# Ledger of designs, part 7: VH-VL binders against Large ribosomal subunit protein bL20c (rpl20)

Target 1, 123 residues: Large ribosomal subunit protein bL20c (rpl20), of Euglena gracilis (p07133)
Amino acid sequence: TRIKNNGISKKKRKRKISKMKGWVGGHSKLFRTGNQQLMKARHYAFYDRKKKKNLNKTLWITRINGGLKYYLTINEKYNIFVSFLRKTKTYVNKKLLSEINVRDSKSFSHLSKPIMKSTGINL
Below, E stands for the ipSAE of ESMFold2; O stands for the ipSAE of OpenDDE; V2 stands for 0.75 times the mean of E and O plus 0.25 times the DockQ between their complexes.

## First folded at step 2 (VH-VL)

Design t02 (from T4 with heavy chain D99G Y100D E102W W103E G104Y; framework fv_temelimab)
Fold by ESMFold2-Fast, scan of step 2:
Structure t02 (fold): chain C 123 residues (1-123), chain A 118 residues (1-118), chain B 106 residues (1-106)
Amino acid sequence: as target 1 above (123 residues)
Amino acid sequence: QVQLVQSGAEVKKPGSSVKVSCKASGGTFSSYAMHWVRQAPGQGLEWIGAIIPIFGTAAYNQKFKGRATITADKSTSTAYMELSSLRSEDTAVYYCARGDYWEYFDYWGQGTLVTVSS
Amino acid sequence: QIQLTQSPSSLSASVGDRVTITCSASSSISYMYWYQQKPGKAPKAWIYDASSLESGVPSRFSGSGSGTDYTLTISSLQPEDFATYYCQQYDSYPYTFGGGTKVEIK
């Protein structure tokens, strides 16, 4: 199982980063070699691999909000946002998600604002 | 209540190409990866590649790189897989399946039989 | 790429039997995933994160393992369990499946 600071947790985080290897453009860009990989790994450490319906939504919100959000690119914020919605089973209109431009921080902030207010997530 | 519906069976000649569609309904289309997996008669499963519609970018198994093209149309919630330069060894049932960054392939289409013969 | 080896490739069993299927990875992975496939149908998600049952999967199924070795067990085989079971890794690209284990009637 999982204990804080367990070696298994470190292995899981490293392998999670590799999950999106081969995504050309947006996703593969998040996990390219370099110092960005370490910053991304620290942020993504908040995301458990488990599919748990009973996971406390407040825990996820706290972990996301407590991350290194000022060091994240807009593409990383978008991926975190989408992963949070999936993990918490939060319904979002398909068109709304397709309208969020990962290259435009103003568009992301504006279009995601109502959902962030309702869920307490802050990116 | 997610449903993936694929296009019908195809019979193709060697050297031609085939394009299979997968229409998603129920749940969010754009934020999930849509994967393509094939299964030759009596054989196991083989991952071809995937696309995340919101980004418009695809990833491929190197075995299919250059022959497979995976695309998505967000307006119709439909993913496509086109395979060119068909050989008899490409005869298989082709499946689309939904996956997430943190999860496995939780929903599958019914499959599309592609037969390549002369 | 990570290669997954399932054993046995097929087995014959009777209703009520205990069945075990193994999946061995060529390198350590975080979790194993399992799918059930019946003839003429698409695979169904069955077990995720090595040991968690998907919604609707009967409690007679269980998964276990870590690192390179994983097992799927059926404690008391039922007629509806006769199928082919596949393991899958989602740790690294390309995503790979085991060769499958066909559970047949004796």
Scores: ipSAE 0.005, ipTM 0.528, lowest interface PAE 12.7, mean pLDDT 73

Design t03 (framework fv_temelimab)
Fold by ESMFold2-Fast, scan of step 2:
Structure t03 (fold): chain C 123 residues (1-123), chain A 119 residues (1-119), chain B 106 residues (1-106)
Amino acid sequence: as target 1 above (123 residues)
Amino acid sequence: QVQLVQSGAEVKKPGSSVKVSCKASGGTFSSYAMHWVRQAPGQGLEWIGAIIPIFGTAAYNQKFKGRATITADKSTSTAYMELSSLRSEDTAVYYCARDSYYFGELDYWGQGTLVTVSS
Amino acid sequence: QIQLTQSPSSLSASVGDRVTITCSASSSISYMYWYQQKPGKAPKAWIYDASSLESGVPSRFSGSGSGTDYTLTISSLQPEDFATYYCQQYDSYPYTFGGGTKVEIK
């Protein structure tokens, strides 16, 4: 990490620095907020572009609940649920998401219930 | 597991339309996004658009404005991409691909459909 | 739209070689995917979120990068690795791909 390294050491240092997402001169870069907002808007537009509808969190929740009609498998519900959480930028513990991914309706309902109540989605 | 099976090769004249199908199996169709991507001979990949069958909502790359139409039939687990006003530069292999979480990560692909536009 | 430039367009390598492929974006991005494509076949999902290997991808593959510059590395090339590799950004709409890097036997 110090000056006085040969070519091999410089290459390793560059690769290590390149692997540090968001680092600039040892600082965390504050570029994520803008990119996350654009990504959120882009994903909303994806579902609404040809329909000419205003797509916000409430409308997205309504579309999910109305479109499911309870005929989906537990894995399909899980995938829609995870997609919804990411699309709306809703924070959920990764361990909890992993536990919800148990292919078992009872476990899905039990573990996802608090999140569903807070987000208004019903799967 | 997920399997995407596309329709067979097509030869079309300039000005005509082509409709390519992509049948999904493995019980995954309704809840995931289905994307269409093309690859001209010796060229790279180009995103055309996508549909989410459960919502019936499609989105398109502006480059294909007015020419591409993406649809889905949930009863047959089949997605379609229709491209109209064909030109010689539309000659390409057309792929369907699944996006399991709506992230834009195309994790499962069909085998591809060669569409040749020539007189 | 975000333009992705891959370098080199092609390279010739021998089994056991270290291979490095780069992908440069026209603007800063946070999401990069890599695909492996063999002749006559559909692309295969290979690396997601710049550095995470898809299931079944050998550990000799690695991805790195942030901002505008991303890299795919093969630490010790094997016969089954001869393919064309494509980068894809999913940070902004429309989704775009790099021009591809063909890794050829020599």
Scores: ipSAE 0.006, ipTM 0.525, lowest interface PAE 11.5, mean pLDDT 73

Design t04 (framework fv_temelimab)
Fold by ESMFold2-Fast, scan of step 2:
Structure t04 (fold): chain C 123 residues (1-123), chain A 120 residues (1-120), chain B 106 residues (1-106)
Amino acid sequence: as target 1 above (123 residues)
Amino acid sequence: QVQLVQSGAEVKKPGSSVKVSCKASGGTFSSYAMHWVRQAPGQGLEWIGAIIPIFGTAAYNQKFKGRATITADKSTSTAYMELSSLRSEDTAVYYCAREGDYYFSYFDYWGQGTLVTVSS
Amino acid sequence: QIQLTQSPSSLSASVGDRVTITCSASSSISYMYWYQQKPGKAPKAWIYDASSLESGVPSRFSGSGSGTDYTLTISSLQPEDFATYYCQQYDSYPYTFGGGTKVEIK
């Protein structure tokens, strides 16, 4: 969402992010406190159609690809992957997504690598 | 309302190190990237690096990699920038600046600045 | 790295004058940001996304541009506009600023 920097737009943006705090995906979460808001915001901001390049997004991507991925649960990696695919409108078989979701970390890595390689995400 | 308050001015000898602090108040510290920018007397702005407190990860301008260390303490809502192997050329005002919410990717709040003087 | 070149480096103008500052990037960028800095103070966010004014910025200021060339214009210079203006890019690492344009009111 491209929101102009004025009082009303800023309040709407923060309210939208706050609403995302209630959304949960999967059984385990790394950032269970209010900090989950940042991860969710990064997902949506990163895959925003208007793709603004910013340091927060760049730092997040760099850390995911470099080392942060080792601290993410399988559900968090799955959510990042799925959100990226939805935002880029990449066709992905629902059966494949289901297969990845119900298996352990090794299964996620094995099944998702070919798709992630083509999309630039390295989880 | 967000306010960034930096530590006081410092005078250092060449070859030493300096650690500047930036305490955030009036907002959520962990969810915003904190940047460090310096400005030598009469000169322009130069980006040093940034940290995302929630992840504990920092990124650096290659020019400062190996000399600068940026850290954050979430319990005190304070970001730090340490610069080692100081030279006279490092004399500058050092600013911390917050990158806005993900929908606004610019430095929306700045600290007052910390003058670091390196003299022999 | 992307280099930002501002022109002029300094200018002197009278109250009521139209002032234009340019910022040229060495590579095409998506967005340009502008900061106002008064003597002895920290920079203040002024224009974001090339043309959007920060809250509280007077309407006499405007920004424009795309690709490699961007401008900041003050339609009718006022005494409080005495400052140095910096452009900045967020397009790639390292994040860089222009050299600054010092606006002096005579």
Scores: ipSAE 0.000, ipTM 0.521, lowest interface PAE 13.2, mean pLDDT 72

Design t05 (framework fv_temelimab)
Fold by ESMFold2-Fast, scan of step 2:
Structure t05 (fold): chain C 123 residues (1-123), chain A 121 residues (1-121), chain B 106 residues (1-106)
Amino acid sequence: as target 1 above (123 residues)
Amino acid sequence: QVQLVQSGAEVKKPGSSVKVSCKASGGTFSSYAMHWVRQAPGQGLEWIGAIIPIFGTAAYNQKFKGRATITADKSTSTAYMELSSLRSEDTAVYYCARDYYDSSGYYFDYWGQGTLVTVSS
Amino acid sequence: QIQLTQSPSSLSASVGDRVTITCSASSSISYMYWYQQKPGKAPKAWIYDASSLESGVPSRFSGSGSGTDYTLTISSLQPEDFATYYCQQYDSYPYTFGGGTKVEIK
């Protein structure tokens, strides 16, 4: 799957970035900041590619401003979440976030609340 | 540099609770996951759980679920791990560790100095 | 949970020796980390993502591996390298550690 492929691509990218870190001969603040920006841009671009609907993917409904109903694919849900992480400058392992979301529906609601307020949608 | 400073050693009776603190300095606190790991005397490392301060959400190793509570106070840049119903087997050095990693990005793992918790009658 | 088996549990080596320690996972993993721990001290991040050295780690250290088998190598052991080394998988929840390999003076 594309979600599984995302993990493989990120691993290869991470190895490439870590080699780049070695070229500096240590961890510097400036080098770290540059790598962070590159990682964010690439991660977001990958998620943007997944916004196309897949007929076999699960759909769910979100209410937006004006009483409109918006149907989100599972990929669009992840894209909104990734956009939020980018806005809040959050740098946490996606596997850890997935475990929190799966185990605790209340935690997922808390995580998505700022996104809903900023984008004008709700679950 | 990021520095994690933990609270001092504790001696507790079986059945009581302990709360260990981990104060972060030198970096952004709320945007990084904070993990808790313990090490019993002469033994290896065991992951307890983690919290993401900006979201206030925590994940736990099932072995500690129901006994461990991990929290964070963003105003003081401090993470806490509270372990209840203490048993002698909980005697260990407890570490906090900051995991600056996402699967797209850069890994950087800083550890606190450790807090010895001794459970004895 | 994924179990990590380190081999050997301990080894004796002399300064200048090439030292190799291995970590075997019960299932395939994508993310492996190595830590160095000296007596009475906290573990230090040493190698991340199987092969990338943490800031400040000497170039005589290297890591390699994929899937289920991972290795940490010290090309020419120095006095400051005597420590216990732990592997950790960061692929599946809960995160697990190997039992450690103690590198001792011969």
Scores: ipSAE 0.007, ipTM 0.522, lowest interface PAE 9.1, mean pLDDT 70

Design t06 (framework fv_temelimab)
Fold by ESMFold2-Fast, scan of step 2:
Structure t06 (fold): chain C 123 residues (1-123), chain A 123 residues (1-123), chain B 106 residues (1-106)
Amino acid sequence: as target 1 above (123 residues)
Amino acid sequence: QVQLVQSGAEVKKPGSSVKVSCKASGGTFSSYAMHWVRQAPGQGLEWIGAIIPIFGTAAYNQKFKGRATITADKSTSTAYMELSSLRSEDTAVYYCARDEYYYGSGSYYFDYWGQGTLVTVSS
Amino acid sequence: QIQLTQSPSSLSASVGDRVTITCSASSSISYMYWYQQKPGKAPKAWIYDASSLESGVPSRFSGSGSGTDYTLTISSLQPEDFATYYCQQYDSYPYTFGGGTKVEIK
């Protein structure tokens, strides 16, 4: 069958997404911070890709955590962190990323800690 | 896989405060929304509020008018709910519940629940 | 806030019976969830997004509805189904629950 109005196809996609638990619209009313950028990735195809990427994310976490982190400089840790986020397509607020890139290990740990804990990487 | 373990039952006097804990194990703690819901004896469920630890942001049901404070400690994977100015009407089982909120793809459909903490307010 | 009204508050039924529970919202909503709760236990996620069964929920359960009216149906009641069922809306803040429907053995 060929000709279908757009509303019917959209409704079918909407039902499929809701079966995966959660509709994104309600969440924006709950939390209103500068970090809302982390919460704005909400396309249907993105959820399927994210679920598949979680398997790859586990492999990346294992590889990153397996490194000899005692030999890494702050810049090297930052580069690994940012590379991990890019490879796993984990969105992070650009303002937060700009503030993480500092020479001081304490500042790096403090600013990146929430993301590291949520992703499971240990640098 | 995911387990939520709450602190033990408490007996409090009117006008005091109570702080209930909920320790999460399995999965990533920081990116999941942690909700607090209460149930008075023989009554229904009532939503108190929620926090997403990675953002440090909490949201509350206005009914609790500055009496409730929800916090999270990422180092111990523990969420807390403190309720002040206790009244006899606050006698209830308090539950923590997790929602898989990651990048707008989550849900406030509470997929894992703690065992509950009975808080009794009596004179 | 959106108020949810469940009917009936309680019902008595026998094994094999068809049971229907209704949840009515004070305003049109798009996101309705159902929970099963047994005495002394925490609620269990049961049906999400009005009609989708949570993993492990028997196929005799079904959900339907849109707008303001939603239903949970048990096609052939079993002994393990005796519990209290709650609806919850997730459409708007604050999130609210129905008053619950207690399904009791007859």
Scores: ipSAE 0.000, ipTM 0.500, lowest interface PAE 16.8, mean pLDDT 72

Design t07 (framework fv_temelimab)
Fold by ESMFold2-Fast, scan of step 2:
Structure t07 (fold): chain C 123 residues (1-123), chain A 123 residues (1-123), chain B 106 residues (1-106)
Amino acid sequence: as target 1 above (123 residues)
Amino acid sequence: QVQLVQSGAEVKKPGSSVKVSCKASGGTFSSYAMHWVRQAPGQGLEWIGAIIPIFGTAAYNQKFKGRATITADKSTSTAYMELSSLRSEDTAVYYCARESGYDYEYYYGMDVWGQGTLVTVSS
Amino acid sequence: QIQLTQSPSSLSASVGDRVTITCSASSSISYMYWYQQKPGKAPKAWIYDASSLESGVPSRFSGSGSGTDYTLTISSLQPEDFATYYCQQYDSYPYTFGGGTKVEIK
C-alpha cells in the first residue's frame, strides 16, 4: 500500500511550510508575499487535517448548514437542527437533509422554517 | 478593521448589579458570536457566555446561569453583559471577544478582543 | 465540563532557550486554541486548531497535540515572548481555559 508514500508527502509539505516561515521574517516586501502563501498553506493544512479526521461528518454537517448562512460553528448549527428534530419527534436522516439542500434550496427552506421561527431568525 | 470598545470602569456595592457594554465597529456584527470572558486580579480566564445577535439567543457557563444576562442591540452593534447579585469575588476585568472564522467549520478562536472593563465590588 | 490543566504554572528561561508548555484535557478534544496575554493587556489569539499560527505570530512558535495532550513550543525564546499563555477548548460548551503558564525571561 501507500502508507509510507503518504507519510513522506506529509513531511515534504511540512518542509515547504517551514521554508516559507524562514523567509517571511526577512524583508517587508518578501514578508508580505511569503505571508500570503503561508496563510494559504495554514488554511489548507488545517482543512486537509480536519477533512481527513471527520470526512463523512463534515460533509453532512456542511451541506445541512448551507441553508442557515450564519457564522456559528457547524456543530452548533447541526446540534440546533437535531435538537429541534428530536423535540418535535421528527427523525430525518442526515443524507436526506443533505439531498434536499443540494437538489432544491426552496424545499430545504421549507424544512428549516420551524427551526428558524424557534430561534427568532427571519426566513 | 474590526474593533471592540467597552464601557468604562465601575465600582459597585455587594448585592448590586453591573451592566457592561461592548460596541463593535468596522465589520459584520449580527452573524458572529460575541463572547464574554472575565479575569480576576492575578487569576486566569473564565468564560461567562456568548450571544449570536442574529439568533437573539445566549449560551451561559452554568456557574453564571441565573446571574448573568447577555443581550445584543443590532441597531447600535452593541453587546451587553449584566451581572447581578455582585460579591467581592466578582471583582475582575471583563472582556468581550468576537469569534471569527475562515470557513464555516474553521475558526480562529476569539480573535478580536475589547480592551476590558474593570469592575470592582467593594463596600 | 472539560477541565484543562496547564504545566508548568510558571517558568523562567534565558533568551535563546527552547520552551515547552503543556495542556491536558479531561476528555479527548479536537479543537484546541492558544492565547498570549501580556501584563495589563487583553489576550491575543495565538494558535488555532492546535497547530496553526495566527497571522503575525513569529515562526519560532509551534503547537502540536491530539486527543487529551497538547503543547506549545517556543524554539528560541526572545524578550518579547514574556507573557502568560492560555490553552482553550472549542469542543463543547461551556468553553474552558487552562490555568495559564507564565513565561519569564531571566
Scores: ipSAE 0.006, ipTM 0.528, lowest interface PAE 13.6, mean pLDDT 70

Design t08 (framework fv_temelimab; at its last look DockQ between E and O 0.01; V2 from the best seeds 0.00; counts 0 for: pae E 10.2 > 2, placed apart)
Fold by OpenDDE, look of step 3:
Structure t08 (fold): chain C 123 residues (1-123), chain A 117 residues (1-117), chain B 106 residues (1-106)
Amino acid sequence: as target 1 above (123 residues)
Amino acid sequence: QVQLVQSGAEVKKPGSSVKVSCKASGYTFTDYEMHWVRQAPGQGLEWIGAIDPETGGTAYNQKFKGRATITADKSTSTAYMELSSLRSEDTAVYYCARDFYDAFDIWGQGTLVTVSS
Amino acid sequence: QIQLTQSPSSLSASVGDRVTITCSASSSISYMYWYQQKPGKAPKAWIYAASSLQSGVPSRFSGSGSGTDYTLTISSLQPEDFATYYCQQYDSLPLTFGGGTKVEIK
């Protein structure tokens, strides 16, 4: 006996339509049109997640460099700084370092001063 | 904009005391040490002392033999330098300066203190 | 205390000249700082940690050195460069400055 799949299909359709809420015109009301937009949205969402990670990384590096702006004006400040952190086995992520600099510049200075001075000797 | 604004010029007699103020703006006052440096007319720079506004910790040049007192008021973001038992040799422009990685990146405009009888 | 001796105390130069200022420390120091001061003005931070130019400092300026001997060099002197330059150490208290080098117009 063939089982009709109408219930499952309707449920899937309803789920997709619910995600189309807020879209303009036929994109929120018509399944075919809305589904096309949904597919595009999912692709962009995937791409934008990766892009967001890169943007945040850039932002964090910029903030860290802002704390180091008076040193290593000619060299890659962040790269040297991170290299020293690795050498000293000080493992701190970019986000945390940037937050420390922004929220507590004094703490950042305590952390970065040995690194900056060490770099000064090597340059 | 980060800036340090000092009090106006002072004329004092020998044996008296002078207190110079330095108001900080544009940054977190407690995050940086405040140093005081003076410069006699036509002479070089001389370090007086420093304060950590957060902890109140101070350091002084022993040359002043306790005549210098540096204080900080967190509520007004203002640092003070008081010099007692003034001598003619104390005639100088006095500067406050913010410490950034063991150098002074921001300076006040200076306060001329003249000691004369 | 660590004594810093600058040489020369003064020099006369023309626009376009190469100028070299030296700062010698009585004992070995890790880092040297340089300031530029014009008459009637507060000093300005110029070079950090021997070789790092501050924001706004022209590329014609450079710093070098290690141990007890440090130098500030102007590759081609410009009119706005006539000023007094000071070296400074922060290795030990009390903090000390060099005597200064006045760069004057010839």
Scores: ipSAE 0.028, ipTM 0.670, lowest interface PAE 5.0, mean pLDDT 89
Fold by ESMFold2-Fast, scan of step 2:
Structure t08 (fold): chain C 123 residues (1-123), chain A 117 residues (1-117), chain B 106 residues (1-106)
Amino acid sequence: as target 1 above (123 residues)
Amino acid sequence: QVQLVQSGAEVKKPGSSVKVSCKASGYTFTDYEMHWVRQAPGQGLEWIGAIDPETGGTAYNQKFKGRATITADKSTSTAYMELSSLRSEDTAVYYCARDFYDAFDIWGQGTLVTVSS
Amino acid sequence: QIQLTQSPSSLSASVGDRVTITCSASSSISYMYWYQQKPGKAPKAWIYAASSLQSGVPSRFSGSGSGTDYTLTISSLQPEDFATYYCQQYDSLPLTFGGGTKVEIK
């Protein structure tokens, strides 16, 4: 390819969205300081560390009432589901759900569907 | 340290409105535009609009213009997206994302909005 | 409105394979952006300005292209690369995304 990494520092950056046709209102001054590059580097480092911590919560296979095994994922999908249960005032033990050892988002979808269908939700 | 935290899932009836919040922390809220993007279950990403928190300036995808309203509160470092006249087709996970110089570099965790009878 | 067409919509490949995803724009654009999304999670910025890797992105990933045609390549597919990849244009409003390419490992 003729697109090379050597040109990155001299490439034109993307156009600020507030300067595009369709924008309504004023735009902020773009600050061009070394502090922004440092913030970017620190931001990505922090995000990667946080992502690693979140991944550590994904676990394997669950038992409900000692017999049935289910696969669930303790991640953002689970958090959204728990928020949904709170909003609909569906009373479930959040601690019980968090104690389940899970791994698979498809299995989580299967488990959550009966509740969502009973409340008229399509996911 | 830099984080976007969204409000919790909502269940709404057709014809109603929903307002999702996105609280920013760890950076200067007014330095970057904030975007809203949605994703219907099993589907791709769709851009809704954006706001400049410093000026209140906005841009919208014409598909949502007239129904979507994006606002920002400087005092709480919080952006909002309100969508009115909800239909079942509006069932989706709604994301806020920061427009950093190079990309949408940081995203909220997403808010599931379900529209059903 | 600039439309982005991704191909393939889905692919299944073995660990170690070279994988190429294509994104075609309906009109010429300055830069393409790529995002990785794993099931149940928000998208992650992956490649910006057509060819620049975001911090933390493995070097097996690369982006190329100009004008209307852009590609994302994975030189040696790994199990953690299971995800859906989206291209995005930032040239004009409304901002648009490609339909996504699901990468599954056999």
Scores: ipSAE 0.166, ipTM 0.666, lowest interface PAE 4.2, mean pLDDT 74
Fold by ESMFold2, look of step 3:
Structure t08 (fold): chain C 123 residues (1-123), chain A 117 residues (1-117), chain B 106 residues (1-106)
Amino acid sequence: as target 1 above (123 residues)
Amino acid sequence: QVQLVQSGAEVKKPGSSVKVSCKASGYTFTDYEMHWVRQAPGQGLEWIGAIDPETGGTAYNQKFKGRATITADKSTSTAYMELSSLRSEDTAVYYCARDFYDAFDIWGQGTLVTVSS
Amino acid sequence: QIQLTQSPSSLSASVGDRVTITCSASSSISYMYWYQQKPGKAPKAWIYAASSLQSGVPSRFSGSGSGTDYTLTISSLQPEDFATYYCQQYDSLPLTFGGGTKVEIK
């Protein structure tokens, strides 16, 4: 179960190698100050963030649906559950909800069942 | 499809040199460091050094001081590792590996270098 | 130079067993990285930043630890998990690997 992503490692990689003893020669434009480092950092961050955002969205949907199928009736769906969260004005982050399901399926079931009951969906 | 394709196996005599190539495809070659790691038969992994293909900057394991030379050609997306003054202890599989977020996420297939009389 | 000591050097376990591999650094490091290698193949990135699984790694694998002591755990060993596992530090040059832990299935 992943709760930390590559963002921290990416930042440390950009700083780490340029600070290590034994490096010889020029440093990457990704580690330089000024226009070229900014443009490369923006370019790299754009592709990586877009890729990570798409992956995280897919992971969140899959994990939530998996929890619903395990603890709830066959017909519960991520889209229906999210709609119920909005209707009940429950302000739980989608990322946090998917991480709770991965780590503690009982807690996910306890969270989702009362919300679905209050909106008129039977378990 | 991101991949690293290395040159073929080599048999060398002691005292000679070898140059292994590593051609990158499927990603922007200059955005990631290329590292070289070797593995003697039946043994563990040993880091040789690295290059930043954008700038040509390098770092080496001091164990290979003066013997290893790592270079990169931006125009062909190819990294090279040359090891001189070969000894029998240099018999190993030599790998190139891409450094992605401090992890070596893509490895070449390996190049066996055998140093024998 | 930071030395990494893996334990055990090898182990043999049954399918379904919980196995734990340790890696101890000679000085404090920020994160541990783990690789799986099968015979005749290049290593594969397995766990990055101490505890994050690489894409495609089964959820029965987990990583933990901080400072000098790190672990890789397989909660229910499967036949395809036969391999050698290496830890790696990325805090100072030269980059170093542990000696490896060979996991054999009985």
Scores: ipSAE 0.005, ipTM 0.539, lowest interface PAE 10.2, mean pLDDT 73
ESMFold2 (binder alone), look of step 3: mean pLDDT 94; pTM 0.955

